# Miniprotein binders against USG-1 protein homolog (usg), part 7

Target 1, 336 residues: USG-1 protein homolog (usg), of Azotobacter vinelandii (p96199)
Amino acid sequence: MSPAIDIAIVGATGTVGAAIVEILEERDFPVGQLHLLASPASAGKSVSFKGRNLRVKSIEAFDFAQVRLVFFAAGQAVTRQYASQARAAGCMLVDLSGALPLQQAPRVVAEVNPQVLEKLEAPCQVTSPASQVVALALALAPLRPLVRWRHLGVTACLPVSSLGREGVAELARQTTELLNGRPPKPRFFDRQIAFNLLGRVGDSDTAGHTGLERRLVEESRQVLDAPELKISVTCLMAPVFFGDSLSLAVQASQAIDPSAVRAALERAPGLELIEPDDCPTVIGDAVGQDVAYVGRVRTGVDDACELDLWIASDNVRKGSALNAVQLAELLIKQGR
Below, E stands for the ipSAE of ESMFold2; O stands for the ipSAE of OpenDDE; V2 stands for 0.75 times the mean of E and O plus 0.25 times the DockQ between their complexes.

## First folded at step 2 (miniprotein)

Design b3h (from B3 with K61Y E64W E68L K79L Y81K E86F F88Q Y92E E93Y)
Fold by ESMFold2-Fast, scan of step 2:
Structure b3h (fold): chain B 336 residues (1-336), chain A 97 residues (1-97)
Amino acid sequence: as target 1 above (336 residues)
Amino acid sequence: SEDQVRELFEKAMKIWEEALELMRQGDKEGAIKKLEEAKKIFEEIKRLNPDDPEIKELVKYIDWLIELVKRGDPNALELVKELLDFLQRILEYLKES
C-alpha cells in the first residue's frame, strides 16, 4: 500500500477532470487532501468525492507546495502557464493536454510503455497521450512481434466531448432546434454538426494538417517506439457525445497472419477483442468501460501485407482519465 | 391510434420528469434507469409511426442524453430539462389535432 498523497486536479469542473475525481474514488487511490482547481469563473462550484462535496478553488493563487501530484486536465494554455510552477514546487505532473515537450514529459500508456517511467528524473512529469493514441497503441503494441509496420493510416471519428462541454452543449442544442423544425444556428461549431460529419477538427496549418493530427503522429511514434513509422491521419467530428471510433490500416513489410493477430489481441492487456460475427460500437460497448474494444481484424482485400482494424474506446475514461490515474499509480508505486 | 400515441407520450414525459427529479437529488443510477424506461416508450411510439423521421431523431437524441448523464456531464441536467420543455410543446401541438 502507498501512503496518502496530496493531489491537485487542474480543470476539475471539466468532463475529464470530473472523471479523474470519480476514478480516484473508484480505484481507492490513496488520496490525502484533494484540491480541485479551475479558472476564477468556475471557482465556487462543488464536486462530490467520497460522499462529501469539495469546493473548487481558483488556480490563480494556489500554492503547489501543498501537493505532491498534479493532474493537468484544463487544456494546453493552462498547462503551459502553470506546469513549470508546479514542478518547481516539487510536484509530480500528469498532463493530459499535450502541451509539454515529448522529450521532457514522455507520452505513456500504462499497458504499452510503462518502463519509460523508470527512467524519469524526479520530480517526474509525464503526459497521457491523446485519447485516440491511447486506443490505437493498445491495439498495435501487442502486434509488434508479428507485424513489421511501414505505414499506419488512421481515420479517427471524434466525439463532441473531445472539445469539452461547449461541444456537447452545441450538439444537444442543434438537435433540439432540428426537432423544433428550426434550422440549426451553429455557435461553437461553424456549421451543423447534428446528423452531419465534419472532415476537420480545428484549424489547418499551411500544409493542410490540424494540430490534433500532428499530435497523433508525434505521440504514436513515441508510444509505439517507432520513430521512422510513416503515419497518415484524418480526424473528423462525428455527431456522437462520447467515444472514439478509429479505422486503422497498417502496411507491413511481410504477409500478415490474421489468426496470429487475433490471438495476440485476445491476450492484450487493456483490450477486448469482439469477433467474429459482431463489431464493437462506442454506445453499445465502449462508453463507460475501462478497456478499448477491437474488431474487424482482416487483411487487405488485395494486399496480404495490409492489416485493417476497427476500434471503439471511451475517450474520457480509458482514453484520458483512467490512463492518467494508472500513470499516477505507477509513479507512486516507484516512490517518486 | 392518435389517442394511443398521445397516452404513450404523456406516460414517457411523466417518467422523464421523475428522472429529472432524481438527477436534482444526485441519484445518478436511479435517473439513468428512468431515462432508459422513458426511451423504451419513445421506441414504442417510433414503431407505431415508422414513417415519422422526427420520432426516429428524438429516440437518437434521447440515447445521447442518457450517455451524457452516464458521463456525469455538468450540462446533463439542463439538457434533460430542455428536452422536457420541448416535449411539452409537442404535447400542446398534439392536443390541437
Scores: ipSAE 0.000, ipTM 0.272, lowest interface PAE 13.4, mean pLDDT 86

Design b3i (from B3 with E36W K39L E43Y K56L D63F K70Y Y81K F88Q Y92E)
Fold by ESMFold2-Fast, scan of step 2:
Structure b3i (fold): chain B 336 residues (1-336), chain A 97 residues (1-97)
Amino acid sequence: as target 1 above (336 residues)
Amino acid sequence: SEDQVRELFEKAMKIWEEALELMRQGDKEGAIKKLWEALKIFYEIKRLNPDDPEILELVKKIFELIEEVYRGDPNALEKVKELLDELQRILEELKES
């Protein structure tokens, strides 16, 4: 039985921050005082928690010494600005932005590498990986005893909600504009997203890779404990409000037994395998659920050493907020 | 929370009624706009109640209906009306709670 802990949620008015509040209540997390923090422009809203209305406060004047645990759910710039202040106050941090260095705040997926938390020095700092990494790690980690990975190809189709409320509003607005015979006026995206596909999410560096694509490579290697794994990745933006869709192509050093793979996936925590004659979709299966869905388990057409998988996952819940809460639960259970 | 869900259902139902009327008038583009507005509200309801299977099914049905209306499916008008009847039933249950 864990004692009550005082918590701050940075980015409480965002999609992921709001989900953290809900999941803390749903899971009966031992919350003492809950402080909901946002930018000054977003402050003043009220959020219900356990029958009480909590007012969202501005982060600018917040005293982090009031809390023991901080969730950072407001993007990389906010984590970079405030994490040091929270650290100086002695807080444990669960970051969802990926702004903290991998050596100082390791990436952890609760079902995959929870043993990493046992090695952390107090006050603990941990990062919930990108939602796409959570999804692929849930599918690939159970296969480690069956498959020696040499190469991983990832095509990740991101929902507009991965960019927050502004992304959701933009898809809805552009759809409305187009259906009314008006040209779309992109504000948040640099071009039309409605009824389209954008081949990158964010700006490319000089080598042609986005920050998110580099993040997926680095975090996947750490979470899967596969530093030598070669990873190719493309993240694209789909005209989908919620849910990550991933196509994975894994190359192994030896021939793959698809029956053994299916058996391992059926037993895997945090994962549900869809039957062979069907495949998961974000709308039909994943959105609103706390597990990732896997389907289309098959070997390569011409290569028995290749394994192909399709994944649908809720980017907000299991991909982000639920994993973050599960990490906090594990940290508290370990007496940290 | 329950009061917020009820208010959002009321708002979504009014917008859905507007979509049905636009479809009856042959304004397919106006109807699709209203269906997208209703869907946005149902996503907000889903965020407040993410594990409710009834809300998940509603969101799923609405997405399918928007595609069918866009394609000019001859059964789309009847399906929009059926979903409105379902929404009215849910709203009455919330009011009697």
Scores: ipSAE 0.000, ipTM 0.185, lowest interface PAE 14.7, mean pLDDT 85

Design b3j (from B3 with E7K E10L K11E K14W E17L E18F E21Y Y81K F88Q Y92E)
Fold by ESMFold2-Fast, scan of step 2:
Formats: structure tokens, sequence, C-alpha cells
Structure b3j (fold): chain B 336 residues (1-336), chain A 97 residues (1-97)
């Protein structure tokens, strides 16, 4: 294994940041010193790592020259503020926010396009794509040899944990209020999320698309190496604590053999196929797991060139933190 | 009453879900506090329905799980998740008025 590496995790008090700490321990990543960083308001919490409690420090005073690898798990604004400083100090970066340009910090899913890492100049910077892109790429990449994709339709049902700790607390609080006969008092969301569906996540641009929806389009094209693929995306917020649920409708240039598709998915790394009589769910199957679950493999009702899939995946583990750690593992094996 | 038991059970279940979230965040102290809050509500349910062996067993499992979390047992998170499945099953039985 590579020599021990000093690491900083930015956003360590968040859901994904905490999961990175857990996964570094679970996979016995060669961690030297681990620095947990957060905003001054969030500093002071403790996080367990290898039987010890580590204190979370403020990012504002942190000297990035102390570390060789930085995970950015604190959203786009924080990545934009600190990434250049960390890279100037010689750090490798694994960003989960999507703030860095695709040309400078390519999107990589460990099972799909790891060869991209071979072309990076030191100090390397890479992006773990949006958790929905990780999930759809795991399902679609194994199908490349079978079918040439023309169009991809994505309906992504996001858990409130995709917006962090505050999103989770809000759903729990609103649900308790409603079940006790009290009106919900939105604090984090602008409206009721409990027992509801919000048809967009974030603000729309002038064309009606959200930043997340544009991110899914751009990242999917890069990860799948399909720059000409036409993609339609709707991201909605579901009253679900954890787990991405995706409905995919894929149009191919030729008629699809569903038996060949099922065989390819059964062999695919990072996936579990649930067939034929059952359907994966985030709570029943995906949450806490390190694979994405795919089911409901079928051709279109009236279109033999359409493939419809249902995916349930853990947005925090495989969708985010685990992929980020796997990218870091690949980077250190390549000598940065 | 049955309505009162259902209300308390729903409250305890949502506090339990919050405890699971805190465990995933690595907030062990916060998780323990929420598990203890949920336990107090389940103890109240037990007082209102003392003849139910299922509720009695549930309170016992919750006590054991809190101790496992305090010990830093690496399987504690999985056990909290498994107990959530059991809570959902019991809640469905309560809906069958």
Amino acid sequence: as target 1 above (336 residues)
Amino acid sequence: SEDQVRKLFLEAMWIWLFALYLMRQGDKEGAIKKLEEAKKIFEEIKRLNPDDPEIKELVKKIDELIEEVKRGDPNALEKVKELLDELQRILEELKES
C-alpha cells in the first residue's frame, strides 16, 4: 500500500463528510494525520476515527501545506473559496460539490472511467459527480457494448439528506408536527416537504432548469463519454431521509434485447440486479450499502428501442463518500 | 386510548429516525440523547398497554441498543436500522383499527 498520507476533510460535520471519515477507516486507507475542517460556527464537534475522537477545526485558519489530499464536501461556495489555495499548497483535491470546471477537475466514477485519472497532471484535482450521476453511470456504462444511446430521460427523486443536516432535521420536525395535528412551520425549506413532492431542487435559470439538473446533464455526458447524448432531467425533492431513487428512460438507435441487458447488469461491478418479481427501494435495499440496486428492466410499452430502468442507491455512501474515497485510492496508487 | 398510543408511537418513530441520522453523522452523543428520548416515549406506550408482550420486548431491545451505541459497537448503526424496520411493522399493525 502507499505511504501514509495526511488528509483534510472540508465539511466534516456534514452527512457526506462524516461518511468519508467512516469509509477511510472501513477500507483501511493509509491515513497519516486526519484534519476535520468546518465553518467556525460548526467547529468544536468531535468525530470518531480508529477509536479516537478528533476535534473539528475551523477552515479559516487552516494551513493546507500540512496535508497532501483534501476532500471538499461542504458545497460549491466553499470549494470555490478554498480549492485554489489548497492546490497552490501542493494538495491533491477530490471535490464532491461540482464547483470546479469539468475540463480542470474531471468527473470520475471508479467503476466507469478510472482511465481519466492517468492523464491528470500533479497536483491532481478530480470531482466525484452528483450522486444521481454515479448511480445512472453504474447502470448505463455496462450497456455501452450492447447499444448506442440516443436519448436519456432522468427523473431523480432526491432525499432531503442531499441538502445536508438541516434538510434531514426539517423533514423530521415537519413530520412530527403534522402527525401531532400541528401546522408545519418551514424553516429550511420555503414550504412543506413532509408528505409532499417539490418539483425542483434549487432555483431555476431563465430556461427553467436548475443548477443541479444542468450538472446532471454535463456530468453524465462526461462520465459516460457520450458528448452527443441528449439528456432530459427533472430533479425533485422527496420526503425521504436517505437514498436516491431514479427512473431512467433510455432511447437506443436499435431494438433492445432485454435478456442481454439483464445479463450485462448481473455482471456489472458496483450493481445488484433485482429481478424479476421485486423492485429495489432505498429503505429496503440501498441505504447503508456500497452498491446501487437496479430493477424493473423492461423495454418501452410501444417502443422496442426504449429501455426503462429503476434505480435505488445510497446517496451518501456509493453516491458520494465511497466514490470519493475510491478516487483517492486510485490517485495514490498512481503516485498522486 | 388507541389514538393516544398511535400518536406516541409515531412521535417515537420520528425521533428514532433522527437518531439514525445523527449516528450516520458520527454524532454519538446526539444519537444517544435521541435514542433515550424515544425510549421514554416507548416506556409511556408500555404503561398505556402493559399486556402487550411486543412493546415490552421492544423497550428491552432499545435499552440494549443504547448500551451498544455507548460502547462504540461497530454494528450499532446496522442494529438501529434493523429496529426501524420492526417499528414500521408495528406501526402498520396499529393502523389496522
Scores: ipSAE 0.012, ipTM 0.343, lowest interface PAE 8.7, mean pLDDT 86

Design c1a (from C1 with W6F Y8L R10E R42E H46Y L76W)
Fold by ESMFold2-Fast, scan of step 2:
Structure c1a (fold): chain B 336 residues (1-336), chain A 81 residues (1-81)
Amino acid sequence: as target 1 above (336 residues)
Amino acid sequence: GSREIFILVEGSDEETLKRVEEIVREVAKRHGKVEVYVEGDELFIYIEGLSEEEIKEIAKRVEELAKKLGLKVEIWIRKED
């Protein structure tokens, strides 16, 4: 495979950053020196990699000239602050935050639009899309030859881990408190999340859309190469620790053949079709896996031009960290 | 199949609970993904990716440790059939 490459992971102590470390080891990625970077408050923690304990360093004084590849897994503000510095040092960037402009750091899902990587100027910068976009693109991209999409409706049920370790801790605490007859005391969320649904993730703008919902629209259009596709998105927070669950309603310009759709999904890379009469769940199927699961393939009750799908996907692995590592694998294979 | 366990340990100062956290993290790391935090007089533990046998082992060890230290422990297990 490729020669060893020196890597930095920004946000190494977060849920996604830790998963990147794990996946680099699992896939035997050709890692030279691995630099784990975090905020000063998180520096000094140790992370295991290939039988060695690596100490997490503060990003503030880090010299990016030490590495050739940087994963940004620490949110939009950190990516905005450090991406230009890393790129100026000659680093390839894989961003997971979505902070970089779509035209400068294109959104790529390894199974869907890897050809985009071949056209990038060195030093390359790419974005792994929102985990929900990774999931829907894996299901919809194989269907492009069969149908012309006009509208896409997305209801995305996000796990609390999409907000990091604090989100996971909050759901666990509220669940334990409620089951023991104690009143819930929200600390990270502004209200009860346990046994509830929050119809909004993040703050709404004046038109009522969240930043995440706008991100899903923009990234889906680019990844699917469908700039004219009309997309409606609602992202909600579910009382689920890990795993994205998506309901997709797709309107096509022509009648859809559900048998042809099932055949295409069955052949699709990175995707597994669940048998008829079953549907995937995040806990039962998707969490811990490296493929997205699709089920409930059906046409509309009264509309042969409508296709309805249900998707369950690991938001941390395939939805984020694994896709980012796969993009890095493609970049180094191309000698970039 | 995979199972989840939620544990609340209470009845001691934050320093003692952090010691319990360290012990639980070492035990749980071999069995699945673990999230643990201490706040005030409470320690919250969440572990996922466990078998039925692993859940029983972890629950027993946490209960034994809590009993030795004079702590209250509350355990909730999520099962999926």
Scores: ipSAE 0.000, ipTM 0.318, lowest interface PAE 12.8, mean pLDDT 84

Design c1b (from C1 with W6T E35W Y37L R42Y F44L H46F L76T; at its last look DockQ between E and O 0.37; V2 from the best seeds 0.00; counts 0 for: pae E 8.4 > 1.5, pTM E .546 < .8, unsure alone 68.576 < 70)
Fold by ESMFold2-Fast, scan of step 2:
Structure c1b (fold): chain B 336 residues (1-336), chain A 81 residues (1-81)
Amino acid sequence: as target 1 above (336 residues)
Amino acid sequence: GSREITIYVRGSDEETLKRVEEIVREVAKRHGKVWVLVEGDYLLIFIEGLSEEEIKEIAKRVEELAKKLGLKVEITIRKED
């Protein structure tokens, strides 16, 4: 039995922040007072929670001593600005932005490495990893007894919703313009995304990697407890509204038995295995669901030590908001 | 430029979403151009050529309808200049 806890959600008007509100209600999380926080420009809006309308407040004037738990769902700059203030007030933090250092706010996926939460010093701070890391960790962690990873290749196809409501609006508008014989006018993306693929998400550093790609490497190593694992990542933007799609190529130290892999995935928590002759899609399977979907389980064409997988996952729910709520559930259960 | 609204609805079967589409198209039939995509468990509606007053009315009606049917809805309103 958990006592009621006072909560603040930073970025409550964003896609992920709104999903956290919804999931707290759906899971009957023991919410005492719920404080919805946003920028001054978004303050004054109302959000429904358990049959009541809650007014969104400005974060600038908020006293974090009023709450015991804070979700940060407003991007890296906001987390960097307010996390230390919230922690100094005694708050537990669940960050979704990735702005906090991995050693101070470990990346945790509820089904994969929940034991990490038991070792945290009060006031605890944890990070829900990038939604792509949540998805790949759910698929790879169950394989730990069967596959000794040497190298992981990741191609992650991101939905436009990964960039928020503006990304969704842009894809819809460009699609409409093109279907009506008009050239698209990019306003949010720097080029056409409709019926196209953009080979990077965000700006590249001098070595050619994006911040998201570096985040996926660092977070995957920590979540999988595989610090020596070599990881190659490409994140691309797909003309898809919601859902992460991932192609994984895993190099192992020994020949892989694909039937044993399928059996392990079939019993894995947080995963659904699609039939061997079928393939999950974000639209048909993953979007709106609280599990990730895995399929196309096969060895390499000419390498029995390679395992290839395809994953579809809801970037907003299981990839982000649901994992964050599950981490909060584990923290309050432990009395942290 | 013109005002536009993008509506994303999810959390139901395709048949229920098509019924939501019919109701929204009926509410919006006298407004600008309406585009609708229905697939799997989602419905996407894009409407352009709207006034600020019309956008507020459509957003309110769609949110009320989605709440009544237990559907998840995301609405984005834009003005291009």
Scores: ipSAE 0.013, ipTM 0.450, lowest interface PAE 8.4, mean pLDDT 85
Fold by OpenDDE base, look of step 3:
Structure c1b (fold): chain B 336 residues (1-336), chain A 81 residues (1-81)
Amino acid sequence: as target 1 above (336 residues)
Amino acid sequence: GSREITIYVRGSDEETLKRVEEIVREVAKRHGKVWVLVEGDYLLIFIEGLSEEEIKEIAKRVEELAKKLGLKVEITIRKED
């Protein structure tokens, strides 16, 4: 058994941070001391781990020399503020925020590009990519031997939990108001989210792209090892609490065999293929699971070089917390 | 002010969700507006007009159930001002 290591989780009061605690317990991760960290405003809560109640501490007073591994499961601003301090203390870093530069903390999906971890210099820094990148990479990576891609189109339907507890709160409140015959009063969103699709997540730049859409492009290219891949992305907010839903359209250089694609997806790690007569959904299939679900595998209506597919994935588990824990498991196995 | 309780029970089966709903309905018997939204293993419960004591009782009973079943529960209590 690998020796127990001391761990910190930054953002332990958030949905993803709480899921990391869960998955560390479920997978019997070799945890020594577990330090749960949050903002001063969120400190003082308790979280159960292996039958013990652990107090959440303020990050501002934390000495990172106490731990070997740090998970950054808070906002990008928190990662940017404390990552240098944690690194200077000799900690390995798993960042889930995406705040660290691509070259300093490469994006890794455990089933797709684990070989990247072997090349990291100590103390290791790695990023668990955006949950949508985890989902699409799990589906596309097995297809690399079959087709040469020219273009990837992505429509990503995000759950409100992608914006944390406040997004969940807002959808819940607005839904309650509407069901009670009251007009929803937007507080977190600028408009009604209940029973509505928001065609943009976050602010757009001068070219009309959001920060998330740009991140999905950059992180997808890195994870797939496809720097020249043309990628179009639209992220929308759905009135869904948990789970990512992705429509992918891939343009290949040659005609695609759907049977060969299905056979590759059936063998793919971290993925389940749903039969052609059904369609995976976040509710009922993906939420609470450790795999992404892929379905509706088809070629274009009049283009044999087009591959279309649908993905449902848990944005909190496989898309974030599970992938991050798997990265930590791989680093420990390497003697890092 | 309306008080809202959000209950997330990870890994819950349909039977567990029904038991949580029963707990909520039992405690909230006096309050005519209980909305239960089930999204997979996530249970959203909106109860208008609950007292602080009633919300605490719901939270306690759901946590006890979750502990008994080996499930993790996230409970968020909000006060609308």
Scores: ipSAE 0.021, ipTM 0.494, lowest interface PAE 5.5, mean pLDDT 87
Fold by ESMFold2, look of step 3:
Structure c1b (fold): chain B 336 residues (1-336), chain A 81 residues (1-81)
Amino acid sequence: as target 1 above (336 residues)
Amino acid sequence: GSREITIYVRGSDEETLKRVEEIVREVAKRHGKVWVLVEGDYLLIFIEGLSEEEIKEIAKRVEELAKKLGLKVEITIRKED
């Protein structure tokens, strides 16, 4: 049994931050004092934890010397602004934003590369990767012993919740307006998202890639320990409130045995394989669950060296908050 | 200015979601415009034209019912420009 540890959650009023609080309680994490931090506009709200009401405090007034572990769940700008203060106070950091450099705060998926945590210099900094990387790594890591991957193609269909509560509100309003026969008034998006697909998320660089697409490439290579893997990524915004949907096309150097692949996926931690005659959906299967769902496992139409599959995963829980709490659990088990 | 509220409720059956919808519509009758989307096992409600006091009333009633019934609720508030 690990001794209790004092914790701060930055972004405690956001969707992911709230999920971290919930998961800490559900898993009986050895929480000492729990400090819930948010912007000054959100300060003063109450959050229930183990039957007690905890008051959310402004991050601006907080002294990080009070805690040993900090979750950063409030976006990249907030992590960049406060991470050095928390580090200087001696805190372990679990960042969910991806703002910290890959070499300083490596990306870790608890079921995939937990050994990375064992070599970190105290005070440890670790990143829970993008939710899409968590999902794809859960599916691909069990397959590493079977074949050598040469290329990975990813199409990631992102929910509007990936852009925060404002994205959710905008899809809801546009959907409601259109179903009532009223013209849509885009406010958060630059055009209609209801009943539509937006084939780019964020701004492109000079080579035509978005920051998120480059992030998925870099994080996938690190998590899978595959620096030579060539990865192609397209992120699109789907008119879906919650849940990541991913199409993966993997090219191997040798022919793939689909029976061996299915057997490996059946045994994989954090993953559930759907029946061959079905496919997973975010609404029907993944949202609210603590496993990623994989289906449509098949070889290429004309290529026995290609493997194609579909993933549905909760972008808030398994893809973000749960993985972050699992990383904290592993660090505490090491006596950090 | 006015405020907009979006309420997302998940983790319940159809009858329970209808009870949440009824409570929100009862409050909204006094204040006008409400839109409701029901899909699968979740309920999404959008209301515009709210005062600060109306927001507190709706949030309190929804949170109390959600606690009583074990529902997961997300509330988003935006000031309309």
Scores: ipSAE 0.013, ipTM 0.412, lowest interface PAE 8.4, mean pLDDT 86
ESMFold2 (binder alone), look of step 3: mean pLDDT 69; pTM 0.600

Design c2a (from C2 with W18E K19W Y22L E23Y E56Y F60L)
Fold by ESMFold2-Fast, scan of step 2:
Structure c2a (fold): chain B 336 residues (1-336), chain A 81 residues (1-81)
Amino acid sequence: as target 1 above (336 residues)
Amino acid sequence: SGTKVTVEIRGDDPEAIEWVLLYAIELAMKYGTVEIKVDGNKIELTVEGAPEEVLYRFALEVLKLAEELGVKMTVTVEEKD
């Protein structure tokens, strides 16, 4: 049995932070004291954990020497502000924001590249990659022996929950307004998201790419151990509350055997393969589940060296909170 | 699961109805296959497909929220034989 460890969760009132609390309880993670941390405005709320009511504390006054493990689930700015303080106190870090450099806090998906954790120096810091990277890595990693990747095209349809509770609230409000004959009043998005598609998530840089798109490229290369893989990414916002939907187009150097691909996906940890004549959806299949769903496995219409896949995955659970907890479990098991 | 839960929410305050709709949608999307019908100040949610205990938990959470916000709510639980 692993000894109990004291844990802090930064961003405990957010969607992902709350899911981490739930998953720690569900998996009987060996939690000693659990410290729930949030902004001063969110402090004072109570969260139930194993039959106890825990008060959410302000991060501003928190002494990180009280804990051995910290989950950062409050976005890049908060991770940048507090990670060095927590590390100086001797804490292991599991970051979900992507703010830490890839060389210092490597991106790890528990089913794909767990061996990376064995090489980390104490106190370890590791990053759970973007939820879209978790999903695509679960599907592509089992194919590495069968498909020699040359190019990867990714169209990622993000749920509004990827931007937190405010994104969810705005889609719900705009939907209600439109169905009741009232004009939509965007507050969080610059325009209508209900019954629409936004071709960009976040601001573009001078080359036209968003920070999230660049993050998907760099994290996918590291997680898949494919530094020379050329990757094209478009992230769009869909009028969907929860769940990532991904279309992947993989260019291989040689003709692909789709039967071998399906067999590999059927055996893959963390994946469920849907029958060829069916298609997974976030609502019907993925949301609330701890596996990613893959379907529409097919070669290109005019190119036997192209593989096309469709993925539906829970962005909050398997895409974020569950992977983070699984990384913490591996770190604890390795005596880190 | 052979169990489905239908939640009908009605009230006179459009802001309270919008708040209840937001939370009910969040809960319904997490717990099962969801059908949402909106007709003015009446919102009907049908949740099906999740394990029976999860659907009951969903119904209790929505009931508690409606009580806190002072809105009228009807919950119908239907089980197959």
Scores: ipSAE 0.000, ipTM 0.245, lowest interface PAE 14.5, mean pLDDT 84

Design d1a (from D1 with T20L E23W E27L K56Y D60L K89F E92K)
Fold by ESMFold2-Fast, scan of step 2:
Structure d1a (fold): chain B 336 residues (1-336), chain A 99 residues (1-99)
Amino acid sequence: as target 1 above (336 residues)
Amino acid sequence: SPEEILKKAEEAVKNGDYDLAAWLLLLYAKQTGDPEAIKKAIEIAKKSGNWELAFYIALLYAEETGDKEALKRAIEIALKAGDYELARFAAKILARLEG
């Protein structure tokens, strides 16, 4: 194995940050000193790691020269504020926020495009893509030899946990209020999310697209090595605590053989095919698992050149924290 | 050591990594006491379109050195970016140093 490496996790008190701690322990990652970093308001909490209680420190006074690897799991603003400071101290970075430019911090899914890591110069920085991109890339990358993509349509149903602990609390509260006959009073969302669907996650730009929708387009093109692929995407908020659910419609330049597609998905790393008469769900299959689940593999009703897929994936584990840890494993294995 | 930091900053600029270049120039300025390096760091951060980084570069230099002009520049950067809360934060630090 690689020699022990000193690590900092930024956003350690968040759902994804906590999952990174758990996965580093589960996978026996060669951790030297582990520094858990958060905002001053979250500092002072304790987190268990390998039988020891580690105290969460404030990021504001942290000396990044103490570590060689930093995970950024605290959102775009925090990554923008601290990433270059950490790199100037000599740290390798794994960012989950998407704040870093695609050219400088390429998007990598461990099973799809790990070769990208071989060309990075020290101090390396890489981005784990949006959890929805991790899921769709796991399903579409194995199909590259069989399907020549012309257009990709994505409907992504996001869990409230994608917005953190406040999103989870809000869905629980609104559900309780409505079941007790009380009108919901949104605090975190601008309207009722319980028993509803919100057709937009985040603010739209002047063209009507959200930052997340633009992120899915840009990251999918890079991860799939398909810069000319036309992508349409809608991200909606579902009344679901955990797990990404995706409907994909792929248009190809040639007729698709669905049996060959199923065979490729069955062999695909990081993916499990649920067939023939069922489809995966986030609650029944994906949540808590380290693979994405794919089902409903079918051609279009009237178009043999269309492939339709359904995906359920854990947004916290495989979609985020696990991919980030796998990227770190690949970087240290290469002597980075 | 300072020469190596400056060389790494030049390489970062050539690679289009303006944020890394700005942080390396801040580190160089802190080690050498060269105020021209901090001005270059701020301008490079502006080239990246990262006005928040330009603000923090100026603020961190001022905290280490007591440079009131760097704090005034941080206030100006925040005001131009429309972030009145960051401007007030820097102004409070400036008031403490002046008082």
Scores: ipSAE 0.000, ipTM 0.293, lowest interface PAE 14.9, mean pLDDT 87

